# Designs tried in a protein design chat: VHH binders against Uncharacterized AAA family ATPase y4kL. Part 10

Target 1, 330 residues: Uncharacterized AAA family ATPase y4kL, of Sinorhizobium fredii (p55530)
Amino acid sequence: MARGELMKKLLASYGRDEDFRAVAEQIIDEEEKKNNRVLARTLRKTLEAGPQRTQSAPKALAPLIPFPEAAADFVERIEPEHNRNDIVLSAANVRVLLGLVKEFRRADEIRQHGLKVRSKMLFCGPPGCGKTLCAEIFAAELGLPLFRVKLDRLISSYLGETATNIRKTFEFARKQPCVLFFDEFDALARTRDDSGEHNELRRVVNSLLLFIDNMQPKGFLIAATNLDRSLDAAIWRRFDEVLWFDRPEAAMIGRFLKLKFKNVPVAFDPARNSAALEGYSFAEIERVCTQAIKAMIIERRKQVQERDFNRALQDEARRRAGQARLAPMI
Key: E = the ipSAE of ESMFold2; O = the ipSAE of OpenDDE; V2 = 0.75 times the mean of E and O plus 0.25 times the DockQ between their complexes.

## First folded at step 1 (VHH)

Design u8 (framework vhh_7uia_1)
Fold by ESMFold2-Fast, scan of step 1:
Structure u8 (fold): chain B 330 residues (1-330), chain A 123 residues (1-123)
Amino acid sequence: as target 1 above (330 residues)
Amino acid sequence: QLQLVETGGGLVKPGGSLRLSCVVSGFTFSDYYMAWVRQAPGKELEWVSSISGSGGDTYYEDSVKGRFTISTDNAKNTLYLQMSSLKPEDTAVYYCARESDLYSSWEGAFDYWGQGTQVTVSS
């Protein structure tokens, strides 16, 4: 194929990683056939090194929404660095999230008919199963800024303060569309279950819960908790939707492994190891993949070997066993 | 002397209907969220439904949405659960409970419970 046609094909494949790599490889092969050995080597090295993602997301940045300086210690704006293609979600969670996006886009029409728009979500499940990443990607898909609230720090900051101050701090979320994400939501239960707690602390917690109950965000309120399906009714009644982020099943593990090795040459089929990873969180599986890739780099191999993966899996199993010894009830 | 008394349980065939009642005494229940919680034989407690004191806000477990309706009669200080299209898996002891004003663990989320009423769905 003429060089100009290959270049056009390469540009047309931008954003499609597998097509981009295939065309890039074709261009490199053409240069090798023309005895442009130095150029071919340089291009191959560049392709294999992979692109660095800039701080600017491919999508337009969400609007800047100011929040009070007093809140800076417990409210953090998260810039989206991931998109829908960077996460593996259950079909059930995808359906709910897509439904919420559709309702949000037609919120004014729905409200005009006297109907409620779903705006409050509870994300439940063990650590490392994608709750925070999902909130980030959901906000990015809607073009909304994501604000993370650190509940322990918020509670500490409002000791001795009035309920009015809590409402004033979050007025920005009522006035402009955003995603307000309450991390470690189960901290509220731990704080209240302490029988030695001061009355002032209980007052702050009650004020926050009343705020959440009466909150009508222009966008969304998401809370994330490590609690399982035995959650209190007090938690369930506060939210329009409850999404479960369970440890992944074999099919989701297979998809996740394919995603993590998409830009890395492998000498084996990673998906064949899905059964061996049952019971692992996405974070644990990512560690296995990362360690296998690092082993390839350190040993100067050009492909991840099955032995690299098996060693990484054994190391993660040992780490998991060690953590179980420290926290036997988790 | 706070008391919650459930009635209306019994044996019903699949597809049938039952109405559970909970008469409360010793407090004005319009000031509290009220709930129905059930426990099937050999299973854990399962929240079924909640209603605000005003009756304006209702919440349901997904498995009962469209089949069960929670309501209150403030003049009679009575909470109801209208159950329709009953299934064998709805067989359980149903408890009336008053929800705490404050967030808490499962046991602490409800500060007063009734004694329970048995619902058995079988042919």
Scores: ipSAE 0.000, ipTM 0.095, lowest interface PAE 21.8, mean pLDDT 74

Design u9 (framework vhh_7uia_1; at its last look DockQ between E and O 0.01; V2 from the best seeds 0.00; counts 0 for: pae E 15.4 > 2, grease 24.5 > 24.2, off the site)
Fold by ESMFold2-Fast, scan of step 1:
Structure u9 (fold): chain B 330 residues (1-330), chain A 121 residues (1-121)
Amino acid sequence: as target 1 above (330 residues)
Amino acid sequence: QLQLVETGGGLVKPGGSLRLSCVVSGFTFSSYDMAWVRQAPGKELEWVSSISGYGGSTYYEDSVKGRFTISTDNAKNTLYLQMSSLKPEDTAVYYCAAGYSRDFWESYDYWGQGTQVTVSS
C-alpha cells in the first residue's frame, strides 16, 4: 500500500493495540520490501520495546543528528538494498565480522570490565570484490545507518583547513550509532608514503588520519582500499581488524553463481563454469549472470541456457580486455 | 589512563645545558609521534621538536636546531630533550605531547603538565 494509506490506517488504529501492531508490522514489511532494512529493523526494535520494556531499558534510541550541509558534497547516507544472503564471504572474514557483531551487542558489558570494543576495520583488496557491499550488509545486520565518505571530494573541500574543522564535520558520527565508511582510502596511503610537493594536501591527509585514530565511534568506522599486501604495517596498526577481499576461488564462485541464479530456472549447472571464471571479481561475475538472464528474457525463454551464459562470459572477457588496456594509464 | 610525566626543568645560566625527560604510560610509544612544545610567559604555544614513532626521524624548529636534541628510549617509554647553549629566549614552560602528525602539533591529544625552564644569570 501507499505510505499515505498505511499512515491513515495506523492513526485509525490508535487505542486498538492488536490493530495498531498489525498496521505497524505492515509498515515494517513495506520498508523491508523497499530495501530500507535499517529503518525496518529500527522500527521493529522500537515496536518490540513497548512501554513496559522501555521502562526497563532507559537507553532509548539516540536522536538522529543530521550531518552538516557543508559535508553533503563528500558524505552520503546509503540505504541498504541487500542482506547477508546476497553476499559470499570467505570463512575468515565471516569469523571476524561475527566476532565484531557479538562485541557490539555486548559493548556495555565489555566496557564495564574496563576493556575496549573493536570498532575500526580496514577492508583491503581489488575493486569489485565486495568491500562496499560488505559494509552495507554489516550496517544493515546491526540496524545502523551507513554514511559513505568520498575521500577525493573530502580532500578537495578541506584544502587549507585545520584538523579541528574535519573533527567538527564528523562530530555527528560520534553522537549517534552509525557506520562511517571511507571509500578509496588508498588515496591517503599513497599521499603519506610518497611525499608529494603539496604541504596542504599532506595536512588534510594527516588531519583525517588523526581523526580516525582519536575517534571513539558508538558504532563502526570502516576504511576500504584497493591496495594489496604491500600496504604499510603502520597503517594497519590504526585498525582493530584488517579484512582481505581477494578475487574468489572456485568454491566461492560456485556459491556465488548459485546465489545469482537462485530465483531463475537454468538448464545447466552454473557451478560447472567456476573454473572459467577464476581471476574474475564478484562484480564481473555478476555482470555475466545478469547478461545471461537478460538474454533469456529477450529471447522469451523460461530457462537460462548454457549458450546464454557462454555468450555473456565472452562479452565480459572482451570488456575486461578493454579495461586492462586503459587501467595501466591511470 | 594515558599519562605523560615531565621532569628535568629548572634554573640555568645562559650558555648552560638541561635535559628534559617525559615518561609515557598507558599506550605504545612507537605508535605515536612525540613532541616538545613550549610556552613563554604571555606568548602562544611554540613547537620545538618532534620525533616520529615508526622511524625515529627527528625535526626541529629553526631557532633550536643544532642546540637541542630529541631522542627516545623505547624500552623505558621515555622521551628526552637535551638542551645546550641555552638563551634567555628559551625561558618557557616545556610540554611533552603525543599525536599522529608532526605537521599538526596543535592537534596532539595527550599533553603533560609542563616543566618550567628559566634561563637567567
Scores: ipSAE 0.000, ipTM 0.089, lowest interface PAE 23.0, mean pLDDT 75
Fold by OpenDDE, look of step 2:
Structure u9 (fold): chain B 330 residues (1-330), chain A 121 residues (1-121)
Amino acid sequence: as target 1 above (330 residues)
Amino acid sequence: QLQLVETGGGLVKPGGSLRLSCVVSGFTFSSYDMAWVRQAPGKELEWVSSISGYGGSTYYEDSVKGRFTISTDNAKNTLYLQMSSLKPEDTAVYYCAAGYSRDFWESYDYWGQGTQVTVSS
């Protein structure tokens, strides 16, 4: 790439530290290729000497250690698609998360004082209440890659493989600053409660928990669970912080509705319907919004009408009622 | 003491069937992955089939896929290998093994004494 194009990219990447660094490295590499060794060295030094944002942010520039092929089956990298503006959080969660970010940025200083840095978080709440989204945005905010662990694949039908998979996962996570995200962590907890038939699985789960306990991630370990009460005290103790993702209150619902209709023409104030959506998860509410928008499209209207929203809500209520009927059968 | 005892071996004609049994004592199937491993004369040990102690998932060597079936009877504490369409190349001592592995016979911790299977015309 012509020097000019790289420069444009560099400038365009301003504020995006990872991108900026990537482009800077490309520029440095190109200068090296041009045998401008002095310039390359100077640029490298400058890049390194750049305002050490005292953000002891783990040198984000550590080349993403290629995901070991062996872990590819049960660990996946999640690319950030959302930002902080795409999520509605409780004031409490915002406070906690901001605190965690600050702590992470000052981690070295904190450690110098002989204190531990919070690095293990448990996300608790009903499904569809934004746990996964929060993990994504949190990782993005930190500038850390997010890796999701597929527990269903990690827990192999073969016990030996499971142990190996666990080890590999944690080894991977130790090698680089990252956010390791365990979704559906309650699946593990359930296995602990299940009586005598799968003692070995229980052992494996305990082993996993031990790894969690002993791990000192350079980034964060996040476990998400849908079951609040099913986690035993032993599991809770292994986490430094717990975030609760409850069903949204009317105020949160209002914010969420505004967010979902932000780029959609509406002939009504979506927030007026916040009270009617109490008890619903964000995912359910999103479904209502989506269906309302679809109605607009289907009918080739220019704006979503309140009737569209109301109809969608009725449909969602019907679905919910149906689910409740099935629940006793499970 | 953990014990594995194989039975069911014998002489069979090509195309014939044989069912091997392995009675386990001292542990439950849920505690280990179970496997059949065979050794032909002058050859190395060869993993044949495994069954998960957890989910009961089965795995087979390519050469025996479709012909052999591994199963367990928990009530009888017995591991089985149903062999069909037997070939002369299936001639070997068959061992029952227990451990924490799928197809890595080297990682199995417990072994039976083996049972001889001979496929000959």
Scores: ipSAE 0.124, ipTM 0.576, lowest interface PAE 1.8, mean pLDDT 86
Fold by ESMFold2, look of step 2:
Structure u9 (fold): chain B 330 residues (1-330), chain A 121 residues (1-121)
Amino acid sequence: as target 1 above (330 residues)
Amino acid sequence: QLQLVETGGGLVKPGGSLRLSCVVSGFTFSSYDMAWVRQAPGKELEWVSSISGYGGSTYYEDSVKGRFTISTDNAKNTLYLQMSSLKPEDTAVYYCAAGYSRDFWESYDYWGQGTQVTVSS
């Protein structure tokens, strides 16, 4: 059953204890099947710590789900939709990520030897190259909840309120093992902007960096930025690892194409197009694949034809070059 | 081109020993987790043992722990499985696999053709 259908059943069961417990257990079981271990454990603890089974049906409506903590307006919980099999990563990035997982699992032993555990990561690279997806999958594979920080709400406030909001956000992250994710860290990572109009922004950035520096997460802190190598060295040193999400090279493009067509009948080998797609982001390549698949559907063919892929590639090349033409709108 | 090739299978009497080898080409061996997975006739695949690419930690399925030893030779890009105290229930096709494994979840992108191990008197 789809997640939305389970949530509908949960809401429909409000006030009916046996129905509610049955649906809640189904939700927990589905989250365990998705390897959302921390979420599933948290949900089970909440269910088992809730109304005792000797208790009669409530006389009043009770909350179905605990309300979010006070910092919830500055973070959003990202529900896992993807797993390790849905992403193509460089071998170097996989090795670093797996090493971080192994350190996390043995964190107490490492700390007993007076050593630090890596917990703060910076994801760098052009847009559309998988930084956000990687953070989602990393959290899901660890079984940790993923909380995305709403930087637009955090740093758009007046300075006094901004400091309070930053503190609340970091206090929220300290209370639980989680992955705290700062997407679009770009507003904070500028190294060449020394205009006087940015003095207030710089003070916000410095405050945020101090909180990051003092953060001792029970899980991970990940910041993602689209900026090139213009990142200030002072910002780099606040992170234990920097992972580069470059535009894919031919080998990675080939793997990505195989992934995107794995459940689609194809009349040609898409991986032969890997060299033609060098310089494209994963998002751009995905668009080519999607357009080709849609062409098969629209023309009611049983297989994606090479001409469909080649046309989609030509269309993407025009969009990339900035040509003003009606894009295929689906 | 990435390839995994298993060797070293054969017929062995109960209590005997075999050493399986898996030669890997087309990628940096130490960048991946490596595993042995087996399939007995008419049964589903069963994970046997794995070794992590980072840190070299080894893991074993409970029924083979203490009898099987997984190891690598990074200079030869070769994965090994030393099997001792073999039992008839160890009879299976043994596959070499490479990918990104977890303690509770195995996901292997690359597989060999398999090598037959038969334990019979």
Scores: ipSAE 0.000, ipTM 0.162, lowest interface PAE 16.4, mean pLDDT 75
ESMFold2 (binder alone), look of step 2: mean pLDDT 85; pTM 0.875
ESMFold2, look of step 5: ipSAE 0.000; ipTM 0.126
ESMFold2 (binder alone), look of step 5: mean pLDDT 85; pTM 0.873
OpenDDE, look of step 5: ipSAE 0.051; ipTM 0.474

## First folded at step 4 (VHH)

Design o6a (from o6 with D31S D56G E103Q W107T D109S; framework vhh_ozoralizumab_d1; at its last look DockQ between E and O 0.02; V2 from the best seeds 0.00; counts 0 for: pae E 19.1 > 2, unsure alone 61.5 < 65, off the site)
Fold by ESMFold2, look of step 4:
Structure o6a (fold): chain B 330 residues (1-330), chain A 124 residues (1-124)
Amino acid sequence: as target 1 above (330 residues)
Amino acid sequence: EVQLVESGGGLVQPGGSLRLSCAASGFTFSSYAMYWVRQAPGKGLEWVSEISYSGGSTKYPDSVKGRFTISRDNAKNTLYLQMNSLRPEDTAVYYCATDSYEQLLSTGSYMDVRGQGTLVTVSS
């Protein structure tokens, strides 16, 4: 190819790393064929000093969202801070999530056969048991942006605006592959219990459920709730999968403790405390671990001592007792 | 236990061809998707190809599309990678991998287990 043609191809490939490298290699090879070996060596050295090496990624990565005014007030983009190595999940949940990942990776093939891809998930369980973290990691594993719905911004003092805000949020999610995440979904379900005739909040909640039912996400919709198995059947029917995030049993607690101390020097085996932590949420256990680690840092010690862990556990027990004082009023 | 044994690597000239094999055992091979991944010296793992459980669907990144062909023989529990028009950039250790749920349950990790790999060197 003529030298001028390669230079035009090189300039046209700007911003497309694969195209750029292919043209650059051809330029170098042509200089080697011309016996310009010093020039070819110099060009190759320059090319090899390029950007950091990257692992080849699947083409399913979602495009970045521009600064959209229509939905910016109602959703928050969550940048991934965690990966699959930062969570402990039940075997049942891992199996369901892996199936959803495999189904998503072959979504076009499944749709070609006239079948729907599972895309709407309900995460159920007590607070602090990994629902939000799981949604983050799931989106990261799929290469999809995660958008958390800001419920307090969605529900306005002007109820007509609330319905408009819901519509804008769903229109935003329809335009790109993403994970749309509703935390505290049971808060919306509670508004359906209003006793007043002509309650606009009840109409807004019913409208939200209709949007969920009619949505065909290009990625996933995930709702997280703290309600138990008595949840309204009308809500359950909107979802393709339900995942349970129960408080961990001793084996899962032991794995979680090993995870939280994996890069921290310890003077004791934290997993020995697994039975003592039964009944605690993952968030509560994490707080115990964090407080123990902070005690080491504050006191400038080289290892987390068992006394640091025991004090943190004692403090967490006090916090749980204090939380019980906030029991509902009759 | 899941075992994957790669073979067929070697030295080949640019523009040449090479066929890799992966012998699988310890799981129901015909029930799972299979993958080839590679690691160039000093680099991370790169996905190279994917084949569905039946062999009816194959996928490739742009870097190898049209040059590499993944296939499987479910009767022999064997995965293959036919590599044509090889370039120096294809020099790497090649691994086969699986999404077997039995392996996930035993290791607790997503796709962490692969064989020892087979070295492919493309040079004059």
Scores: ipSAE 0.000, ipTM 0.117, lowest interface PAE 19.1, mean pLDDT 74
Fold by OpenDDE, look of step 4:
Structure o6a (fold): chain B 330 residues (1-330), chain A 124 residues (1-124)
Amino acid sequence: as target 1 above (330 residues)
Amino acid sequence: EVQLVESGGGLVQPGGSLRLSCAASGFTFSSYAMYWVRQAPGKGLEWVSEISYSGGSTKYPDSVKGRFTISRDNAKNTLYLQMNSLRPEDTAVYYCATDSYEQLLSTGSYMDVRGQGTLVTVSS
């Protein structure tokens, strides 16, 4: 990469320590290749001497409220590893999310006017389309701690315990500004349709929905589901906003590819392959990218070649085809 | 089979110019970054220039920066190196090269696939 491009990358990686380091190392490597050994050494020394910025997690402005012991079993704190530059979103989702952030920041003013602030969001879309990542980044953007609810822990075989566990979880979330995240919410939603599931599970789901409806979080409640059509209309009504995480279009794919190869030397334009990746989830595309990069590493090449990408894509396509064969059996 | 054939080398006086060409075959030329490397007598292989797949990006070491220009014609599967203001220290065999995994497997050492090279002699 031209020195200028690497510099751009370096600047763009500001605030992302790992990315910054990666780009810095690339710069160093380039200088070494240029036989600028003195400069390379100096840069390496500088990189090493630089304050290991402890990933100062944005100091959650919220005083580390000690996890009330009672909710610790049902929630998991997720530390932010990503930022807004690490995600590709639709224009619609970006608009909605930015709007939500603005409302949150002016929540008191809005409430003074007798209006409610949007605080409950439903993320809908197929698996691997960035729902969980979005929740993480959203929480980080707000400076709020993200707590993932452990649904499997909430559900007890004992009558009444689940309701208690749910209550404890919501009480915990009410005590502090936070983002409460229900991942795989469809696991709960499926239980409503299956006439064969134990009445108890239905009760639990109904209870949960009731709590969601009555909850006024100081932060946000986010539920993520892979189910589009099968969600009960009653569930939709309980959320203030719905975000759709569809499979990415070619334009989004192009952006994503650029993002994934941002710090990787490439001998081709990844974005040119966007059309070939239509229909794939971000997760699947990421796998393709990763495999292509691995090929470069394994072969000790200087750059990812288009052939690497194509091979990876073929492999992914094969995998997908295999899954399709198995789908009728499940 | 990947083939790279360099041409355009010769004897030139200091301050002179040469244009090297490399004809590529046996692979999708437009999908690969290409390199020029050189080996001076008694010295190791030295990277001289790099060009991206599309030709949109070029790289040079300080030793040749401002004097050498790498270019490519993907339609012709040809790589070029314009060398200006040649110096005696530029005397070397020049090779067109691309990354090759096959060479690594065959030789046990990572080497770019390269042609037979073309000799450039800068001498007064």
Scores: ipSAE 0.000, ipTM 0.239, lowest interface PAE 13.8, mean pLDDT 84
ESMFold2 (binder alone), look of step 4: mean pLDDT 77; pTM 0.779

Design o8a (from o8 with S102L D105S D106T; framework vhh_ozoralizumab_d1; at its last look DockQ between E and O 0.03; V2 from the best seeds 0.00; counts 0 for: pae E 14.6 > 2, grease 26.3 > 24.2, SAP .674 > .668, off the site)
Fold by ESMFold2, look of step 4:
Structure o8a (fold): chain B 330 residues (1-330), chain A 121 residues (1-121)
Amino acid sequence: as target 1 above (330 residues)
Amino acid sequence: EVQLVESGGGLVQPGGSLRLSCAASGFTFEDYAMYWVRQAPGKGLEWVSEISWSGGSTKYPDSVKGRFTISRDNAKNTLYLQMNSLRPEDTAVYYCAKDSGLYWSTYFDSRGQGTLVTVSS
């Protein structure tokens, strides 16, 4: 292969370790054939030193372009700490996510047939039901870096600055294959509602939605909102897919409990409590599990006892009752 | 009908290498996460590696991390396991396994007959 083709192929392998290694070996072999033995040896030693892994889940490769300083205040890179075995999803959501991965991997072939590739996702559902975790795992599955947008830093009281910050954030995302993640997108949706006294903010929200609509991500754009089906249909139109994250039913709770106690010795069957946990979010259920495990550790016991779980459940029920006092009656 | 056929096992000296292959048919291979699992004589089933349906993520237990590399070729419907620096405790029957594709946390819904790897002098 010509040297230019190898460099192009190397850049195209961003985020995929095996493709990168194959291209790197070709580059090293080409330098050996050119009798550049010192360079070839140096490159080979660098390659051998680079791919160490210290975690069960592989990390996405860093972008080939340095992290832009102009966008650094508005996004945060999220390092993957979870894998697909750490989440319980509905069959419908898994099917959609698999379809999106297939499209992403065959994007060039799809475009050759004159079709568009889905890239903009809206995650809807109550808080604590796995939206952020799903975005993390989805990015890790794709081998793409995950960048969380800091909406509070992006939106400024000075309108011109806010528009510039939005543009810089979207330019950052366009320059690299990534998953760009907007958490708590419903704050923007609520601001779009006409309050009369905040017309400047409404124009900012409309501008942000225009940027989202006109963006062609090299990976994915994901927005997460805690609003249910009351979200304005015009906002839904901006996204290629909508995934619903409901509170788990008893069967999903049972699988989640088995997952959370997988590597922890227990003196009881946690799945027996699935019915008692109906109506709870995954985050609330996880808190029950972690508090029960902490009780074992604090008491210096070798197994989690059922009373530890029951106490944690009672504590969570009390926390839910306090939360209900703050929420409007529906 | 899902079929997974493992090959590439054999007798290897300690410190040696083997490359296992798994030929897949009867399903759309690139839609599913794939696993290698093993069973040592007289012991239970141990997962050895996982690769995402996209090929972008791989995972390993501490017992093989740094020595084994999982890969896939979706064009040839083939899963691979490169095993380096083999040890006697790696002696086992190695199985290729398919995820359900419908459940994110599902362990396995299919596996092959396995290929025996023996590490001894």
Scores: ipSAE 0.000, ipTM 0.217, lowest interface PAE 14.6, mean pLDDT 75
Fold by OpenDDE, look of step 4:
Structure o8a (fold): chain B 330 residues (1-330), chain A 121 residues (1-121)
Amino acid sequence: as target 1 above (330 residues)
Amino acid sequence: EVQLVESGGGLVQPGGSLRLSCAASGFTFEDYAMYWVRQAPGKGLEWVSEISWSGGSTKYPDSVKGRFTISRDNAKNTLYLQMNSLRPEDTAVYYCAKDSGLYWSTYFDSRGQGTLVTVSS
């Protein structure tokens, strides 16, 4: 097709993201065929850098179900700020999550066959490895509102009130398709093992577990925990799926670094430093990246230098070493 | 302001050689990868060569591989392109181009005015 015709098609596809992308790709392909590699590359980059209009899943106007006043104190709605491009996941987790999405979309059919739909997920892994972020993005992908449970508010000094509060929270979640998210679930789990903690907290935890077991959400229940081996087997059995958020491997680190420097001029290949970052959490790695970028800004340089990154890494390593000194030799 | 000034172009017979130079100023030359690109009459821009900031890595398209050599002198802020075994199809305006500095991008954000290379018998 003549260049002019493709341009016309491109302009005509304005507002139709899929069509626009298709035409853009065709233009790029034609330029490649013409050996206009520089232009083709630039166009491809421009296309990729363009705001991926996240097909806003039609904000299913989930009818603003008025937050029942009764649960408002115990749940917080989290607005999505991130999308699937903002997270690095293991291949295993991606496969599991995609499977869950497919299952959710065909939930009615599955139920008609007398099968249960997976709806309860446990996210396990060290802090800073993307559990909370994954929950957010997962909810967004499904087009479901994400509600974080305020565990600190649920746990009242009065056992009777706590049970009521838990009930109200779960009732709220049953009324609408949503993702109910329990962050720092380990705070509750630890109370079961500590023989010395007040009988009251144990009761609360047991009550919560009972509700989790009996709950059939229209969406998903997600619990995130930093505990791995110390998690009570009883807790594991109550969840339909478990996702492990381990510290990233070198390959994942490379992808993450690419992501963090995507819009930042760099004078080096950040991925070359992937091996040096093994053992660090995503949060720690992000801190290194941020500090390196800040160094560029502070020194009014146009590019992040490798020295900036290395210095940031050294600082982070020092920080980590300090924390290790403070950690009780369990 | 980034300035790139190409030189060394001219008329050469098929099979001949030319050496192009590019004087860079207005930026830290050693911090950026550099490119040579060319534009033949009636054609679009074609990538001709790439060199890393340190000069340790070079890349060429198949069209010029084995014939062209890109090099740089960071101390002199100068980029070079040695062109051997020139062909009529190499006739083009040759531009020196500065890498954008974006890690995921291989495009340039600045180029010179170019120097004309004509290969004709």
Scores: ipSAE 0.031, ipTM 0.254, lowest interface PAE 5.0, mean pLDDT 84
ESMFold2 (binder alone), look of step 4: mean pLDDT 79; pTM 0.804

